# VHH binders against Oxidoreductase NAD-binding domain-containing protein 1 (Oxnad1), part 6

Target 1, 295 residues: Oxidoreductase NAD-binding domain-containing protein 1 (Oxnad1), of Mus musculus (Mouse) (q8ve38)
Amino acid sequence: AVCTQAASWGLKASTLRHLTLASIIKSRRKTDHLERTASVLRREVMAAAKVCEITHESPSVKSLRLLVADKDFSFKAGQWVDFFIPGVSVVGGFSICSSPQRLERDRIIELAVKYADHPPAVWVHNKCTLDSEVALRVGGEFFFDPQPTDAPRNLILIAGGVGINPLLSILRHSADLHRDHADKGRSYEIGTVKLFYSAKNTSELLFKKDILDLVHEFPEKISCSFHVTKQTAQISAELKPYVTDGRITEKEIRDHISAETLFYVCGPPPMTDFFSKHLESCHVPKEHICFEKWW

## First folded at step 4 (VHH)

Design d4 (from p35 with Y103F; framework vhh_8pnl_2)
Fold by ESMFold2-Fast, scan of step 4:
Structure d4 (fold): chain B 295 residues (1-295), chain A 123 residues (1-123)
Amino acid sequence: as target 1 above (295 residues)
Amino acid sequence: QGQLVESGGGLVQPGGSLRLSCADAGFTFSSYAMAWYRQAPGKERELVARITSGGSTNYADFVKGRFTISRDNAKSTLYLQMNSLKPEDTAMYYCAARYSGKFYTRPSEYDYWGQGTRVTVSA
């Protein structure tokens, strides 16, 4: 069920500190999130969170809505959390796919977790229930946080697989800013956003309805192109206008290069490395290329 | 966690020089963009200079040619060399750090701030 109100979290401060320390000490595996991201900056706040809604985005992906009562807990669109589970020594790493405004308004963040034989993912899929308690700490340097005095920038988002998660946060944040501008005539303007999202087939494209709802709400500001590499089933009539057979091409991305454009690339390492290097070879400044690798 | 500690402030006469330092602890210095901000009494915090993780620098117009920002990744220290100091340079000077690769320069974009070091320029 959905969270009906901001609630106080009952987890004791001593439990939060113990949970964090135990998880850090015991997490030593080759695929360990803490080890892979040891040099990445974290926010200071360690916050308790309670699962208030669980949905399935696909047979292999479970979405969690977490109530985070701690008002000092905040994040920028595109960031992830260290995910500390009582009784699980391995610390998870999951991108936030909801917007910062959702947290400010409702004290809720959303995570989407694909099944894997990694203990945090196994816990989310097999043991997590409504009212399960976890602890969260924000990290990551992959984010979009425009300021009112900044020149408007156009965004090109390139997603592969679960790399959609932080890019959906950025897309949702962009939509929130466009909505604020429409509702309050004096809010600052931001540029356009185009999402390129690749998967093997349409059933592996996550959040299709959520993405298309934003495209339909802001047709002059938000657009998307879904790419499928191994489609075998029929594509629904609603999706056909947005789906292209084959990989996202270098030419499609090159057509969007300008001084006003920021590129956000998130997906498997081969895809992320390919597009990041291609953009650099086209003389896009390094500060205009943001990338993050997820599996 | 990351802590920024400024030092090197003090009282100097007009035309004098000071070198400010900012030591960081708790994170990989070389991967972060760094900046110096200042705030005079009763005024808003303003950008003085910034340096990216790659070493590219940018300066406010009012300090160009007088101040030099630099970093020493081996020592995890940021510097601000201030020459030809003027009474108008009197302020609290703050060190700030943010995730690498970002190009924005506003205070809200920085995740870590020092407590500041005071610079007073007077006869």
Scores: ipSAE 0.000, ipTM 0.132, lowest interface PAE 17.2, mean pLDDT 81

Design d5 (from p35 with T105V; framework vhh_8pnl_2)
Fold by ESMFold2-Fast, scan of step 4:
Structure d5 (fold): chain B 295 residues (1-295), chain A 123 residues (1-123)
Amino acid sequence: as target 1 above (295 residues)
Amino acid sequence: QGQLVESGGGLVQPGGSLRLSCADAGFTFSSYAMAWYRQAPGKERELVARITSGGSTNYADFVKGRFTISRDNAKSTLYLQMNSLKPEDTAMYYCAARYSGKYYVRPSEYDYWGQGTRVTVSA
């Protein structure tokens, strides 16, 4: 999308001020996301965003692509947004699943929202249309942001359900850095990435094509293992080499423990608590374990 | 538990030189990546130079060729040699440290910050 007027986005400055102020004031009364994350750092920028694409990632999950013209808006792979909706008093919290480079290049971020009885999720699924306008503020302490002078680290990503969203951002960011290293002859390097992603069945595994496209592009740097706990339907031939029946095991994770390895765990509380405690019991330093809980 | 203390700031004429020092107390200096940041009046804090625990350096474009970052692990001290100083270099200069194992998991880049040392470049 092209905008010929630099200061114009479909939200007037006065409308944006009204939207963000009203949302903040109402949020002080009772919102689960803002209350749960009250101690979590936010970036200062409050940016206007316009919905430019809506797709169905699964029957229960909608993907939104949001155009964010404000050049001061930026994020680190794995972070989320406070999601302010005109006329909705409850503020949403959604992980960004696209990469920082996608925002820098196209001014687009991608969010994937599972249906829930929570007002922002209901709005995304029932009211949101192309050209709908919202306001965004970046937050979160779960991210991967390597610097060129940093020592290379290997990543193990452990995802459950919608916990894939911030981990897909990290995976996509890692792929972007591998492309930069290969194409631009950069002297710095990043390590390998392996994704473990668990769901009840293959239909509930989100972004399968996007994930496998990255695995095929960087077979020596990116790998994945899909886990299904209650698969009843036949698994496609394309997916079979990547799917394991049963839950992600402690043994599989232990085999990747080294001084150079960072662990990112994101999913439902029972899963994140289980793996975080297991890694700590295996003497992995706390600074090498990053986790975030999503429902 | 650890603390960083900057020194060496002052008033200098354009074209002059200044050497900033940052002394570390209370943590294992050799395990930390170090940086110099600056903040000019009315501006946001910006990165000037970084040095890894292994000694690799990185510089902001506006100081390349004029500033040199170095470290002395035996003395637990970080340095910034500033040459060919310009009025635009006037700022409060901050020392920062981050544990190398935390590079990818912290929201603020750095675990420890100093109090700052003031550099003023004017005739």
Scores: ipSAE 0.000, ipTM 0.118, lowest interface PAE 17.0, mean pLDDT 80

Design d6 (from p35 with R98E T105V; framework vhh_8pnl_2)
Fold by ESMFold2-Fast, scan of step 4:
Structure d6 (fold): chain B 295 residues (1-295), chain A 123 residues (1-123)
Amino acid sequence: as target 1 above (295 residues)
Amino acid sequence: QGQLVESGGGLVQPGGSLRLSCADAGFTFSSYAMAWYRQAPGKERELVARITSGGSTNYADFVKGRFTISRDNAKSTLYLQMNSLKPEDTAMYYCAAEYSGKYYVRPSEYDYWGQGTRVTVSA
């Protein structure tokens, strides 16, 4: 099922009371998303959202499309949400993988949630249905939001596992900006984008079709390299030109270093620490290295 | 070597107002999250207010409703409008800049700091 334009709605007082109590009760737990990210800035808006589509992206990952009627709700590509579930005391943290323009046009955001023995993930995988209601609050400082006065920059996106989620948002936003430029409606230009995306095998690479659709739409501006570390099955003919066996290497990344290049790294801590430190050792300015750790 | 220079500090009576400014030429101001910190004698530096590159604001509880942080990207200037000043607001006020888009599991480190401007609230 797919969401269509809907009348605006908000959470009932009883639902909001449940969310408030859940947030207070969780204040003492070290593994809580809210406690772990207490120093990270949030937007002021708490918005009601309704599940309008559920898709399986892989055996372990569900994608939710959420209708957010509140027009004051907005985000920048790469940001995440606090995910408040009525009746669930633990608050989830999930990166938005859709673009800001999708929200502006359709009032829809997309989240992709990997299964884990953590109450919000369990809820998404086992209890969530069409029309389920949640509350959302935007947070995060990992984003791409170029201004018209900014010098054009090339982007190198380095994704591992579920770290693809905020980088897909950035990739999709970049495609939106190239589309706007092609329509000759904008006076500024953005540079090229290349995605390096690593997973164990091709079945664990999320959003392959969506990524390749963007590469084919903008072949001179958007490119990708998929990396598989433990592939045993045959790779489909459509994916073969884009797949490399083995890890993303320091040399491949180093070949893209220039004064005009911004690096966005998102994935498990060992990967993000490795590439961030490598880029610093190559004298890339700290202002040109953005990273975020996800499990 | 970004140089942040604070100005606008001074002596004011309780209930008064001051507007602090922080300016620099030397980095892409619009790409940075900006913050105001303060430090009273014998105390640690504490966050007063923060504004992201996109304009989202966050305030310490002890200044909510009294202080307003804002930025002018065209002028590369950060502001702190301080109203209803109290003796407890007496401190050295520091401007700080951190590249927007960084997120660390451990606390973020600010890339640039100013040398501070003194605010004294007394009769």
Scores: ipSAE 0.000, ipTM 0.146, lowest interface PAE 16.8, mean pLDDT 80

Design d8 (from p35 with S31D T52Y; framework vhh_8pnl_2)
Fold by ESMFold2-Fast, scan of step 4:
Structure d8 (fold): chain B 295 residues (1-295), chain A 123 residues (1-123)
Amino acid sequence: as target 1 above (295 residues)
Amino acid sequence: QGQLVESGGGLVQPGGSLRLSCADAGFTFSDYAMAWYRQAPGKERELVARIYSGGSTNYADFVKGRFTISRDNAKSTLYLQMNSLKPEDTAMYYCAARYSGKYYTRPSEYDYWGQGTRVTVSA
């Protein structure tokens, strides 16, 4: 498993209230995806992509489906793209939340972009339309790409906020591998996958139906636990069996520690630091802990 | 070529039973999640039951305990066993297929639909 420091973007609202325009521009440059990830490995291919569907996953998160006709464009589940927008000098960084097989079959990738006062996010939320064209380059070392000769591994995915995006890609890839019909004599063994996904309330949990569809398709291989910290509205009957009030606890994560288990943690820095340090304190090998920090 | 053909509809009295069948014509049936939808006059299509490629099932609350969805991958056929039929079950019943690798949540996102088979529950 390979882990990398996530591209960061966005400023807290309290910070923006105290800045001049010049200071805001300087602050955005300090949080630029391209600058923060300058040393992170990229694939060579730059591909044109066209927006073919736009949906709202929540009031603050917009999902884009992008058609990428270039057959040399490929990625591993958990990777992100440099997002080049014509007329926008700042390069965006967005995790791919769809699976590699979706790209191979349909030439489509899916990105989910949380609103931030950062030019690429502003463009996605305010200017992007159907048929808008962008350029993409794949990067990142946070991925799950098991080889047929590898020993099977169980996955524990810990997501916070938009950190669900690369973990959904990994979850979807795992489901694709379970779904593949191997020819006689060909096997591709992977273990179980459990997703822990925390948000303030159920409306901020992204891709709930997509996640539950995978749980229902593979009930012995895929499971999930949604955690809500500030739920005030009534939880729907469909979601109620999967929702736990309160934060993801160290105890429930510890219950999954084994020699065969890989941990993927993606979310805000306080959450990713908390769980990665906790796992290290429990003597989980560093090679079995993958994390990526997103804002 | 991917086409779904439903059969087994008809007229039945309240409390009766019917078994609907849906046969595929030209796609890899076992790779698809299959569903039964229904549409009563003047209403939108609604999900009745769904069965995933791995065999897991979901049912609408209004049919739980009365209807059973099943599939036979070797015969490329989907079934809906309908027991204890009620007048409100009267509708056109549609078979739908969604490739299990696609992350669809809306009826419009299903890959294949049948032409439907009519179920009438009347005294």
Scores: ipSAE 0.000, ipTM 0.167, lowest interface PAE 16.4, mean pLDDT 80

